# Designs tried in a protein design chat: VHH binders against Epidermal growth factor receptor kinase substrate 8-like protein 2 (EPS8L2). Part 19

Target 1, 157 residues: Epidermal growth factor receptor kinase substrate 8-like protein 2 (EPS8L2), of Homo sapiens (Human) (q9h6s3r46to202)
Amino acid sequence: MHETSQYHVQHLATFIMDKSEAITSVDDAIRKLVQLSSKEKIWTQEMLLQVNDQSLRLLDIESQEELEDFPLPTVQRSQTVLNQLRYPSVLLLVCQDSEQSKPDVHFFHCDEVEAELVHEDIESALADCRLGKKMRPQTLKGHQEKIRQRQSILPPP
Short names: E, the ipSAE of ESMFold2; O, the ipSAE of OpenDDE; V2, 0.75 times the mean of E and O plus 0.25 times the DockQ between their complexes.

## First folded at step 13 (VHH)

Design z4 (from v5 with Y112P; framework vhh_surovatamig_d1; at its last look DockQ between E and O 0.64; V2 from the best seeds 0.00; counts 0 for: pae O 3.6 > 2)
Fold by OpenDDE, look of step 13:
Structure z4 (fold): chain B 157 residues (1-157), chain A 123 residues (1-123)
Amino acid sequence: as target 1 above (157 residues)
Amino acid sequence: EVQLVESGGGLVQPGGSLRLSCAASGFTFSRYAMSWVRQAPGKGLEWVATISGSGGSTDYVDSVKGRFTISRDNAKKSLYLQMNSLRAEDTAVYYCAREPFRYYGSGKYFDPRGQGTLVTVSS
């Protein structure tokens, strides 16, 4: 069993990947998000993203209640969207459970930890789940070292 | 606990007006963008309108533009939807929803929302 990681994120948007919504690819979803962002039609919502060896969970930042649970097998894709939006560090998740006819595309601005680190965590979790590997502990260890190094470089306020 | 309670629904004739209200509790209301979504009979959830936490920004689905107005009173922790010139196609259960939610399409939302209030537009 692996440690649970928790990240402060800002939800940007969730789209259905469906032809009726003109979203048949991740690129379509990104384009739509860019359009909405350019029109200032994005209202960010703070929440917590948890990653463990079983699922990705979204939690309400105030109540800590679970908003959504994405078992790792339902996560079809994760990637970063960098420097394409007013939000420089965005995580993208494509998820589809067995009850959904179409997958969802979720966008999260990673405002405290770089989306790349979150992505690496998720990818390691997915790899471990899909391939029976044990990569995530090493990934998390590396992340902790990076964070520690950054903190050591910043002068105290 | 997050609670959202919708009210104000009812039966109205085409061209009529209704004002929906949503009472929010269990969270810092002003920190959250709020939305109205609706579900027509036999259809999925549809986004209707969103208002920013401060109330300074709003957005609407095209079909309700010019007819519906979303507003909020942060002091009262209340969200409103003024619906004018109602049409038969506006018939739906209307839900007050706290962001985040799906902007477009129908399906599963992971936002908090209430039990809804029924709006029926019929002659």
Scores: ipSAE 0.027, ipTM 0.417, lowest interface PAE 3.6, mean pLDDT 88
Fold by ESMFold2, look of step 13:
Structure z4 (fold): chain B 157 residues (1-157), chain A 123 residues (1-123)
Amino acid sequence: as target 1 above (157 residues)
Amino acid sequence: EVQLVESGGGLVQPGGSLRLSCAASGFTFSRYAMSWVRQAPGKGLEWVATISGSGGSTDYVDSVKGRFTISRDNAKKSLYLQMNSLRAEDTAVYYCAREPFRYYGSGKYFDPRGQGTLVTVSS
């Protein structure tokens, strides 16, 4: 019953979390992104964000070749960004593998499925990975219900 | 297969100019931001400039601002770097690279595929 979900997203920016870059917290990274936005220097790149029971994957939207792979154990944080940008639905991920001396913060505009639902998928995948739970199938089922309720009631079959 | 072919390098005196070209094939050129990166002898890759897929936005490392201009022609699948007021410190092999997404950190995620084009600035 393994589920792979896939979301169309727009990558906004990735920052190394390093004192030399004046980015030592998620809030620093958000401020940097806001600064870029105010200067109209955010360059979006369409891609696919794929969630499964092992990793978060970024895929090239045209070729579907892997651009990046974040094994779930390397994902330190998933968070939505509250209306601090002209992009209404933003997800951030903090990732660090064992070869990295510093984490990275990745920002995505979630233009197909809102960032809160993507975040909940990711959080359930992390919980299942780390705690041996089976949260994710119920989370995804609940998302289908939420999407239907927000759009309209489907006619009976 | 993604291919990037750089050209236009050469020997030039300080204060001179060169125009580099990069011919792209094997991908939808206009979907991707493109960058010039350079490698001085015995050094790692240094980011020089980036241009958005549409060509509407550009960014440069501080040391080349006002001297270098990045541009692209999406119909010809070509990327350019106009280099003016060249200095000895600009001596390097220059590569074009497809930038899959914007990363602010040293050198990660650039994919230079070609042999590069050598720019030598000396008397």
Scores: ipSAE 0.253, ipTM 0.610, lowest interface PAE 2.6, mean pLDDT 84
ESMFold2 (binder alone), look of step 13: mean pLDDT 81; pTM 0.827

Design z5 (from v5 with K108T Y112K; framework vhh_surovatamig_d1; at its last fold request DockQ between E and O 0.59; V2 from the best seeds 0.67)
Fold by OpenDDE, fold request of step 15:
Structure z5 (fold): chain B 157 residues (1-157), chain A 123 residues (1-123)
Amino acid sequence: as target 1 above (157 residues)
Amino acid sequence: EVQLVESGGGLVQPGGSLRLSCAASGFTFSRYAMSWVRQAPGKGLEWVATISGSGGSTDYVDSVKGRFTISRDNAKKSLYLQMNSLRAEDTAVYYCAREPFRYYGSGTYFDKRGQGTLVTVSS
């Protein structure tokens, strides 16, 4: 069994990718998020994002209740949105299960661990799932090293 | 087990008022945004209103703004929808819905929904 990673994140928004919502692309979704942010209409929700070899899981940070489970095969896209919002480090996920006619776009502010690291973890998990590789352990080891190096250079106050 | 039970539906005349209630159980109520959604006869599911877990923020579909008020009592694990100035087009089955995360748009996302309560607005 592969290691489960856990990240503290802030959910920003979820959109449906639908023409009726004027969201036909990831860029459209980003623009909408920017608009909402500029109007201070975003409801932030703290939660935990867990990554393992089977799925991405959202958990409530206090109750630990599962909010949502995204099996890896339902994750269509993962990317970062950096320095475009009031939130400097944002993770974007596009997910669609078999029951959905349209995919959803989810935005998470990664406030403790940089979105790029979270993204790399997710991508490694996806790669392992899709390609039958075992790259994720190496990815996680690399992350640990990066974190250690950063701590060595900039010790916490 | 998560349960959502709606009540308060009925027959009202246009211009009338009605208050819907939803009793929640089986989860930490205050940690979830809650929504009302409705389904009119022959139509699809429509989002009506959402309230944040704390109750500090609300959002409404344009057609009900100024007429409907969503509220909650976290101590009682209850969700409410005060409906004023009801119109014929408000006729629908109204459902209480749990939102695990905030969904923006003309629709909503929910992982749990009640059985609904029928609201009929007719002269």
Scores: ipSAE 0.807, ipTM 0.895, lowest interface PAE 0.6, mean pLDDT 94
Fold by ESMFold2, fold request of step 15:
Structure z5 (fold): chain B 157 residues (1-157), chain A 123 residues (1-123)
Amino acid sequence: as target 1 above (157 residues)
Amino acid sequence: EVQLVESGGGLVQPGGSLRLSCAASGFTFSRYAMSWVRQAPGKGLEWVATISGSGGSTDYVDSVKGRFTISRDNAKKSLYLQMNSLRAEDTAVYYCAREPFRYYGSGTYFDKRGQGTLVTVSS
């Protein structure tokens, strides 16, 4: 059973994780994002974040053109960021493709479904991918119930 | 299909000016940050300038600050680069490029690029 979920998000920034840029941890990257936010230098961009059992995909809102594909094995970390930014609900992803010498940290404002639920979806997809489990359907079922309580529904593809 | 078509290159004397244009089609132009990148003959790609989707924010490589101005007209789906006080070192093929999202690091980042327009600065 192929489960695909899709979330409206605003991309905030992507940073290379490289010591030459003074970014060697997710905390360093968060610090950099906070600096950009305080200077009003964040260039937000609406997109769709799609989660399926193979990858995380970034899609254009209107055409659904694929902007980026992160195969689940290349996703090193998913994490929420609370109370550190002017954006109330932020998700970060650390990804490194085999072609990259350094990982990237991607930041998204989750303006439709809160970052905690998007993160849990991603984590269940990662766990199922790495361990061969089928946890994600129950995770998504729980989210549908929580979203109904919050008057927001995940858009299935 | 996404298309980017550059124009406005040519031969110009040092100290001269040129204005490059890029016509975009096949995507919602105003949603994307756009860049100019350049490649000198036999060299790698160098990022030159980027402008936000709205046109409200810009950024430039240090070597062109004060001389080059990036701009856009979202109604015409067009990107521009005004190049003043040109130097021999500015000789390159200039490409219009779409950034799929804003990347902070070293080098260039884009998912679509045109075929380029040649700028030659020579006396």
Scores: ipSAE 0.590, ipTM 0.788, lowest interface PAE 1.1, mean pLDDT 88
ESMFold2, look of step 13: ipSAE 0.439; ipTM 0.747
ESMFold2 (binder alone), look of step 13: mean pLDDT 82; pTM 0.834
OpenDDE, look of step 13: ipSAE 0.479; ipTM 0.744
ESMFold2, fold request of step 15: ipSAE 0.582, 0.537; ipTM 0.798, 0.773
ESMFold2 (binder alone), fold request of step 15: mean pLDDT 81, 81, 81; pTM 0.823, 0.821, 0.824
OpenDDE, fold request of step 15: ipSAE 0.764, 0.578; ipTM 0.871, 0.803

Design z6 (from v5 with R102Q; framework vhh_surovatamig_d1; at its last look DockQ between E and O 0.32; V2 from the best seeds 0.00; counts 0 for: pae E 9.0 > 2)
Fold by OpenDDE, look of step 13:
Structure z6 (fold): chain B 157 residues (1-157), chain A 123 residues (1-123)
Amino acid sequence: as target 1 above (157 residues)
Amino acid sequence: EVQLVESGGGLVQPGGSLRLSCAASGFTFSRYAMSWVRQAPGKGLEWVATISGSGGSTDYVDSVKGRFTISRDNAKKSLYLQMNSLRAEDTAVYYCAREPFQYYGSGKYFDYRGQGTLVTVSS
């Protein structure tokens, strides 16, 4: 069992990848989000994103109650969207369970930890799940080192 | 483009009734739980009611139970809030809001809301 990582994130939007919604690609989804953001139609919500060797979970920021669970096999794609939105560090997830005819695209602003780190964590978890690898422990170790280095560079408050 | 447009607000006397409507577009309406939230003058946002995507389940804040009814017409992509026995404390801007996560339906997290419609309950 791998370690559970936790990130503070802001949910931005969720779309269904369907022609009827003019979303046939991730790029379409990004464009739609940009459009909505420019019109200030997005309602940002803070929550926690957990990553482990089984699933991605969203938790309530205060109560820690589970909001949503994405088993790793349902996660079709993980990608970052950097410096294209009012939010500089965004993570997107494409997820589809067996009950869904079309996949969902979820966008999260990573406001405390860079989306790239979150993405690398998720990708390592996916790789381990899909390919039977054990990459994630090394990935997390690297992240801890990066965080430590950043803390050492920052002046005391 | 995702749109939520509320209507039906207005001035009503205590004990009166109003029916709010929300027209949704730009997404698959039936796949999302929908909620009504409200903001009274000088107060924060308050959740009012939630209805599941299918319409099979509903939930309400305690203060409106027995008085308010949330419903939806998925064919018309419309959300409704029937408000009966209105009280002065129900005065607020009412917003239609979409829940982004299909399985939770708590009425706590939203990704879209409309411009709102003002409900004023006063003698």
Scores: ipSAE 0.666, ipTM 0.847, lowest interface PAE 0.8, mean pLDDT 92
Fold by ESMFold2, look of step 13:
Structure z6 (fold): chain B 157 residues (1-157), chain A 123 residues (1-123)
Amino acid sequence: as target 1 above (157 residues)
Amino acid sequence: EVQLVESGGGLVQPGGSLRLSCAASGFTFSRYAMSWVRQAPGKGLEWVATISGSGGSTDYVDSVKGRFTISRDNAKKSLYLQMNSLRAEDTAVYYCAREPFQYYGSGKYFDYRGQGTLVTVSS
């Protein structure tokens, strides 16, 4: 079973969770994203999202250079957002490192592997990191079978 | 109210130079990464360059590297784009854009942008 998972995603937006920006909750951030989408003000960026036992990493699709590294302890929340945007499968992450006074909310469209599977991978990585458990290998085994079945129906991207 | 006002566009010859300015107001300018984005006639938006809130880190789309320089003056709340060795392909409306999080590469998120300033490169 592969230790590092990698997903093609499209970054949609990142917001600072700050009262001065009227974003004090995940719901506020989702409303802001919907607002920007309705005004056609979202410019997507394709990235690779990697999940391992230490961090979530964002890499540039062409150069493979690291754009961001979110150590698992800094990840406060992983959540799916379904059917509230023109993007059918959206993952959000709330992250805050020790140098930030406010968290950031990051939104990704998951077009290759649905956001629920990516979310479950991340949640199992977080649980293993925080609680010292080994839930992620079983999670990934189930996902790899689902991904294999998807590829047998459709070619990989 | 967040406002971004671009200026400095105009008609220039190929090989010429132009300096764009963006005046920012209504927010703590130094906290935000800023970008220039352009839209050529009949085309979609293209990210051009980004500068960190402090000004210490910059990045550019490959087609402008070595020709364009992004800079900022946090005391004046101003963003700049020095454009040298201009080509016909650089013809576009250029927008100043605010980003709430620092990225490098195309497709950056923008929560506010100005009305734009037109740059036309023609001989």
Scores: ipSAE 0.006, ipTM 0.243, lowest interface PAE 9.0, mean pLDDT 80
ESMFold2 (binder alone), look of step 13: mean pLDDT 85; pTM 0.860

## First folded at step 14 (VHH; framework vhh_surovatamig_d1)

Design k1 (from z1 with A33Y; at its last look DockQ between E and O 0.48; V2 from the best seeds 0.00; counts 0 for: pae O 7.4 > 2)
Fold by ESMFold2, look of step 14:
Structure k1 (fold): chain B 157 residues (1-157), chain A 123 residues (1-123)
Amino acid sequence: as target 1 above (157 residues)
Amino acid sequence: EVQLVESGGGLVQPGGSLRLSCAASGFTFSRYYMSWVRQAPGKGLEWVATISGSGGSTDYVDSVQGRFTISRDNAKKSLYLQMNSLRAEDTAVYYCAREPFRYYGSGKYFDKRGQGTLVTVSS
């Protein structure tokens, strides 16, 4: 099943995971982001994050121009970050292209659909791509049900 | 084709000033973060400064803060670096680089940068 999902996100920062940058782990990168946030030095950029059966794509909201493409084999980690930032819902991705000598860590604030749902979509896409599973259609249907439940709680207009 | 062409480098005495320029073409200039990076003799690429697409936000490496000013003119598709109070350690080849979003670290500037312009600070 070749479904494309799309999420409005805010890019917060990308760090190169390199000893010369004092970032050798995801925890180091999170610590650096917390430091930048406490000093009000984060520049947010709105974009679209698309998940499909081949890649994670970042698109500019206004132009729809592809800003970056992460083929699923290059995605090493997807993880949520909770209670360490003033942003309520943060997703991180660790990616390394074959031409990169070091991986990079990308941080996004998930302001429309919470990071856990985006993370689960990505994880199911990775599992289907790498292991030949069929997890993503079930994952996406579960997300649609959770979104319907949230809408049923809201008061009518 | 994406093209970035740096100019304005040269030989300057300590305490002097230079203004670097970068002419951009082949992409929607105002949609991209632009950075200056430098490579000193025997060293890897080092980030110097970044400016947002609109020009409304700037950031600098600590060693140049207060001495260098990054700016852009989106109508002319041009990026600039005003370099004041130059020091010997500022000697490097300076490159302008295009970034789709905010990066920290020097490892991503390899495929969308110009040929560079040499700045030599020497008495």
Scores: ipSAE 0.395, ipTM 0.672, lowest interface PAE 2.0, mean pLDDT 85
Fold by OpenDDE, look of step 14:
Parts: structure tokens; C-alpha cells; sequence
Structure k1 (fold): chain B 157 residues (1-157), chain A 123 residues (1-123)
């Protein structure tokens, strides 16, 4: 079993990819988020995002209670949305389980760790799941090194 | 254990007012969006109102806009619904509900709710 990664994130929005909502693409979802952001209609919620070799999990930041579980096969897409919102580092996930007629688009602001690192972690997990690779351990090692280096150059408080 | 306990329901005449309360326990109340939902006799569950964790943002279903006010006291871990100008169509069991995610579009999602309190609006 691979290591579980955990990230502090802020949930920004979840959209249903439905024609009736004028969201037929990821770009439509991004545009809607930008519009909501400009009108200050985004409600943020802090939570923990965990990544492992089986799923992405959202947990309550205090109780650690599971809020949502996204098995890796249900994750259709992950990408970053950078510097387009009031939130500079955003992770986007498209997920659809077997019971959903339409996929959901989830937006998370990555406020402690760059969305790019979270994205790379998720992508490595997906690659390992889909292709039978073992990329994620190397990805995580690289991330640990990057974080360590960044911390070493910060002045003490 | 997460608990939500509604109170304040009763019989009221059309045009009257009622204030519902919900006592929350078993979780960090201020971290969650909270909602009121209702179920009229013979109908499905209907979303009524939502308030953010801090209480700074609120949202309402159109049919109650201007008549209902959702509020919260995080120190008391309590949620409230002030209902004014009540109508017969407001008759329902009202539930306090925890909203783990904010969805924009069709659908509301709740992971916890109370047993409900009955509001009857009748002449």
C-alpha cells in the first residue's frame, strides 16, 4: 500500500456538467467559477484532501470525518487553474460515479501546497491505477524534496 | 456522534410568524454550511435556506425570499429560521441539515439532518 498524501484545501465550488446549467465543458465550469468569484458568490469550506493508491478522499478538517470518497476510476480529469481567480492556486477535479448521469466538476483552492504538486500527485496515482505503473513513490519523493528545500530558505519567524 | 435537534414548530395562522431552532452537537459547527429543508405532506424534500459557517452569506429558495431569515449562533451551536408572513404552502416538516459541499446548479447535498419539527399553517 502506497503512502497517503494529505493536503489542506478550500472547497470553492462543485458544478454538475449539464447542458441545462450551460456547463458542457471544463472551460464552461471555469468561466462560471470566474463569474461567481467576481460577484463574491463563492463560499469556501476548509477540508483535507487525501490521496492514496485507491481514491481521493475529502475529510473534515477537525473531526477527520469522511465527507466524500472518489475512487480513482471515477476521477475523469484533474488539472490546475492558476492565477485566473481570486484564488491563485486551484485544483480542478472531474468525477463521475456509476450512479451519476452527469459528472461533477470540483474546485479546490490549495492554500498551503501549490495546486501543481497536488495535481502531480493525483496524476501519478491515476497513472499507476490506469496503466499499472509505479510512478507515485518517485513523485512523492520529489515533492518532499521540493518542500524541504523551500522550508530551508525561509527565515525563522 | 453528530446530532441535530429541531424545535419551535407548531400551528400558526396564515400571515403569522414562527421561529425555528436547531441545536447542533458532535461536530465543529462553525466549519459547516447549515441549511433548512422541508417536506410538505405528499411531497419530496425541498431546500429552503443555507447559511455559511461564519454566517456572512445566506441563500434562499425563491418562494421564501423576503419572508424567511436564516441565522446562526456559533457559540451556542444553534441554527435558526425566522419565518414571517407564513402561507398555507409553507406547511411542512422542517429539518436542520448539514451541508458538506456547496453546489452551484441543480441539487443540494446534505449528509446529516435532524428528526424535524412540524409547521402547520392553517386558518
Amino acid sequence: as target 1 above (157 residues)
Amino acid sequence: EVQLVESGGGLVQPGGSLRLSCAASGFTFSRYYMSWVRQAPGKGLEWVATISGSGGSTDYVDSVQGRFTISRDNAKKSLYLQMNSLRAEDTAVYYCAREPFRYYGSGKYFDKRGQGTLVTVSS
Scores: ipSAE 0.015, ipTM 0.275, lowest interface PAE 7.4, mean pLDDT 88
ESMFold2 (binder alone), look of step 14: mean pLDDT 85; pTM 0.866

Design k2 (from z5 with A33Y; at its last look DockQ between E and O 0.25; V2 from the best seeds 0.00; counts 0 for: pae E 2.3 > 2)
Fold by ESMFold2, look of step 14:
Structure k2 (fold): chain B 157 residues (1-157), chain A 123 residues (1-123)
Amino acid sequence: as target 1 above (157 residues)
Amino acid sequence: EVQLVESGGGLVQPGGSLRLSCAASGFTFSRYYMSWVRQAPGKGLEWVATISGSGGSTDYVDSVKGRFTISRDNAKKSLYLQMNSLRAEDTAVYYCAREPFRYYGSGTYFDKRGQGTLVTVSS
């Protein structure tokens, strides 16, 4: 019965929160994003961020294909990023897969609806999820069909 | 719906060459980073190479640098892997894979892959 909200956003970057990446906090991730932005290394991708009572979904804006699904219990943190980036309105999400991986930090530029409003909608959905027990989980098939590789290149010891 | 179909695998002598192809459909191909990943018999998945949406940036696992070349033709919605100077340790099923959005640094995420094409390097 929850209504579904849908927002146009631009994905900026995703980082693994791992010591090997020198990212152990959201502040570390923000600094990394600022570094990439200053070198013009950000690849922006327009997409839809959908908020419903089970998950946050990322959809391709042209094809409407689901790019990613974050079941609400896997969303550890939603936060706006103020006055630290070249982009005026930025949302970050910290998510950790149910399949036992390290958390990821995802950054979005919110160019139509301010990040604070998107954040409040997400916080409302998270609060409802924490109060509402026995909500239906996201299916395992969607996650099991994806190839995941967290450490693609490591130098020799 | 998104589909990726690999082809071009086969049996090759050491030192030989093969060119793998991947036909993409159901999405705007040029907007996505694409990768080749491989799985040797009885082993885990290994990332091989990645190419940017425009084709202007590439990266490779060290063991294939100088021997393999990733490329794409966005007009034909096709991804390629030219493999030269093949070695027995290159024997694997090769998959083309799509990144749904960009991970920066290490840690590559793939949301779609094909069924794979087998490359066997043996005498």
Scores: ipSAE 0.356, ipTM 0.625, lowest interface PAE 2.3, mean pLDDT 81
Fold by OpenDDE, look of step 14:
Structure k2 (fold): chain B 157 residues (1-157), chain A 123 residues (1-123)
Amino acid sequence: as target 1 above (157 residues)
Amino acid sequence: EVQLVESGGGLVQPGGSLRLSCAASGFTFSRYYMSWVRQAPGKGLEWVATISGSGGSTDYVDSVKGRFTISRDNAKKSLYLQMNSLRAEDTAVYYCAREPFRYYGSGTYFDKRGQGTLVTVSS
């Protein structure tokens, strides 16, 4: 069993990527999110995002109940949206399973760990899955080192 | 096993009122967004309303705003839809639907739904 990463995140929004929704691109989705944010219409939902060699999983923060499972092959794109919203560190995922005619765009605010680290973890998992590589262990090791270094430079409370 | 069972549908005259109920089981009800969706004859599924897990936030499709009220009782694991000032165009099978996370916009965005209850608005 490979290591499972877990991140505390806030779900911001999910959009259907479809012409009927005026979302034909990731940029359209971002624009819509910005618009909703400006109108204070975003409902934030705390949850856990787990990453492993098979899937991305969303869990309820309290009950640990699985909210959604995204097998890695269904993840079409991962991207960060930085400093464009009132949420400074946002992770974007485009996912589509075999039963969906259109992909979904998911936005998560990464409030405890930077979205870039989460993104790198996901990308390494995707690379390993798609290309048969084993990059993720090294990625995670690097992340641990970064977190340790950051903690060491913080002043005591 | 996740179960959603709708009830309360029936025949009502235009301008009338109806209250739908949905009994949920098999999951932590209070931790999920819940929605009502409907399917009119010959049409696709249409989102009607959504309520947050705590019940503190609600959202509605424009055509039902001011007429429909979505609510929930987490202790009873129940979802409700109070429908007032019903119109012929409200005729549809109404479904209780579970949302693992919040979708914005119109369409179908749920992972579970019930078998539905028929609402017919006719003179």
Scores: ipSAE 0.499, ipTM 0.755, lowest interface PAE 1.2, mean pLDDT 92
ESMFold2 (binder alone), look of step 14: mean pLDDT 84; pTM 0.858

Design k3 (from z5 with S30K K65Q; at its last look DockQ between E and O 0.33; V2 from the best seeds 0.00; counts 0 for: pae E 8.0 > 2)
Fold by OpenDDE, look of step 14:
Formats: C-alpha cells, structure tokens, sequence
Structure k3 (fold): chain B 157 residues (1-157), chain A 123 residues (1-123)
C-alpha cells in the first residue's frame, strides 16, 4: 500500500451528468460551472482530499470524518480546469459508482497545492491501478522536490 | 458531537406565516452551508433551501421561491426559515441539515440533520 496524500481543497460544485440537466459532457459541466460562477451562485466548502492506491476520499475538515469515498475504479476522468474561473486552479473528477445510473462531475478548487500536482498524483494512482504499475512513489517524490524548490526561493517573512 | 435541534413548527392556516429555528452545536457553524429539507406525508425527502456559511448566498426550491427566506446567525449558531404565504402542500416535517458540499440539479448531500419539526398547514 502506497502512502496517502492529503490536500486541502474547496469543493465548488457537483453535477450529475444527465441529459435532463443539460450535462452530457465534461465541457457542459464546465460551462455550467462558469455560468453559475458568473452569477455568484457558487460558494466554496472546505474539505480534505486524500489520495491512495485504493481510492480518493473526501474528509470533513474538522472531524476528519469521511464524506465520500471514490474507489479508483469508479474514477472515470481526472483533469484540471485552469484560469477559466474565478478559481484559478481547479481539479475536475468524473466518478460513477456501480449503483449510480449516471456519473457525477466534481469540481474542487486547489487553494494550497496546484491542481496540476493533485491531478498528477491521481493520474499516477489511476495508472498504477489500471495498468499494474508502481509509478506513484516516483510521482510523489517529484512533487516533494518541487515543493521544496518553491520554498527555497520564497523570501523570508 | 454534532447536534441540530429544530423548533417552531405547528398548525397554521393557509396564507399564514411561521418561523422555524435550528440550534446547532458540536461543530464550527460558520464553516458549513446549512439547509432546510422537508418530508411530506407519504413522500420522500425534499430540499427546500440552502444558505452559505457566511450567509451571503442563498438558494431555494422553486415552489417556495418568494415565500420562504432562509437566514442564519453565526454568533448564535442558529439557522432560520421564515415561511410566508403557507400552502397546504407545505405541510411536512422540516429538518435542519448540514451540507458539506453541494450538488447542483437533482442531487443533494447532507451528512447531519435534526429530528425535525412538524408544520401543518390546514384550514
């Protein structure tokens, strides 16, 4: 079992990918989010996103209680939405449980760590799960190095 | 322990008004969006209204738009629902619910809710 990564995120929105909701694609979901954002109809909810070799988990920021669990096989898509919203670093997840007739599209603003790093972590986990690889440790190591380098160039407070 | 306690329910005539309250404890109230949901006799749970943690944003189900007002007092850790122009179809048990994150469209997610307070609208 690989190490669990944890990220502070802000949930923005979850949409059901359903024709009745006029969301039949990821692009439709993004457009709807942009529309809602422009009308100030979206508010953020803080939570923790954990990534490991089994699943993605959403936890309550205070109690650490599990809010949602997405086993890796249920994650259909992961991508970033950058600089298209009032939130510059957004992670998008498409997940569908076996009991769900339609997949959900989840949007998270990554306010402490860039969505790209979170995305790379998730993608490595998915790749390892789907292809039987063991690349995630190297991905995480690379991320640690990036974070360290960024810290080294910041001016002292 | 998270606790939500509703109050203010009762019998009211059509066209009347009622104000529901919810007392919250056991968590940082202002950090969470809060919602009212209701369950009419013989029907499933229905979302009614949501208010953001700060209170700056609100959302309502269409059937109550213009009649109901959701508000909150973060200092008192209280949630309110002002219900005006009540109709028979508003008869239900009303629950205060904590909303960790929002579904838009047909879905909602609430992780905590109270025991509810009964609102009966009848002539």
Amino acid sequence: as target 1 above (157 residues)
Amino acid sequence: EVQLVESGGGLVQPGGSLRLSCAASGFTFKRYAMSWVRQAPGKGLEWVATISGSGGSTDYVDSVQGRFTISRDNAKKSLYLQMNSLRAEDTAVYYCAREPFRYYGSGTYFDKRGQGTLVTVSS
Scores: ipSAE 0.504, ipTM 0.765, lowest interface PAE 0.9, mean pLDDT 91
Fold by ESMFold2, look of step 14:
Structure k3 (fold): chain B 157 residues (1-157), chain A 123 residues (1-123)
Amino acid sequence: as target 1 above (157 residues)
Amino acid sequence: EVQLVESGGGLVQPGGSLRLSCAASGFTFKRYAMSWVRQAPGKGLEWVATISGSGGSTDYVDSVQGRFTISRDNAKKSLYLQMNSLRAEDTAVYYCAREPFRYYGSGTYFDKRGQGTLVTVSS
């Protein structure tokens, strides 16, 4: 049984990394997010982000329906973006599955648990998945001492 | 299967109002940003308005700002466009459209749209 972490987040934006949108790098995507934020064009949706040993999952906050499932092998990058305009703590994920010709860049405001802690959870899950490490249990123990509010944990499947 | 069905179009005088509706089925409606787009006779497709999946954020093309209101009812899986102070330039076929990028509205690409509903503003 592997532990599932759950975080309240606000989805800010998802962009295709595609030349037609002038987004060919993560830096381009960050720049676009900052521009949209300064023009008050950020669309937000509250979600639950879950991390387990197989995937990152997005659930609707009210209905608990699964909105997205990102298997860990499809996660190319996890990164924090700190102190942007009105969003002090932002998590960035780059994902591409086998049916996509271009990756997507997803941005979340981490308003409950700091993006760095969410990022470290994700990075430990990726390391365990890809390198056969045993990092995630220790990462979560350290986070439990730092987490200011955490109410739910999913039952075993 | 994904279906989008527009209704509420018709003939109206300049200055009049219409309310367009779009019934959605075959997908989890609330997780998608939705848009209205229009095509005037002999013209290309023009983005009109977009609303986030939750309904908390909206955006409009400048020419309709203050006259049109986009809204949604996620329980009824319905999208609406309230059009007030209509002008001849608003004459077009209006389409309900789903954005391929979940959770935001760029107004640039749509993966599904309906058959459209005709709005004619003329005396």
Scores: ipSAE 0.013, ipTM 0.300, lowest interface PAE 8.0, mean pLDDT 81
ESMFold2 (binder alone), look of step 14: mean pLDDT 81; pTM 0.831

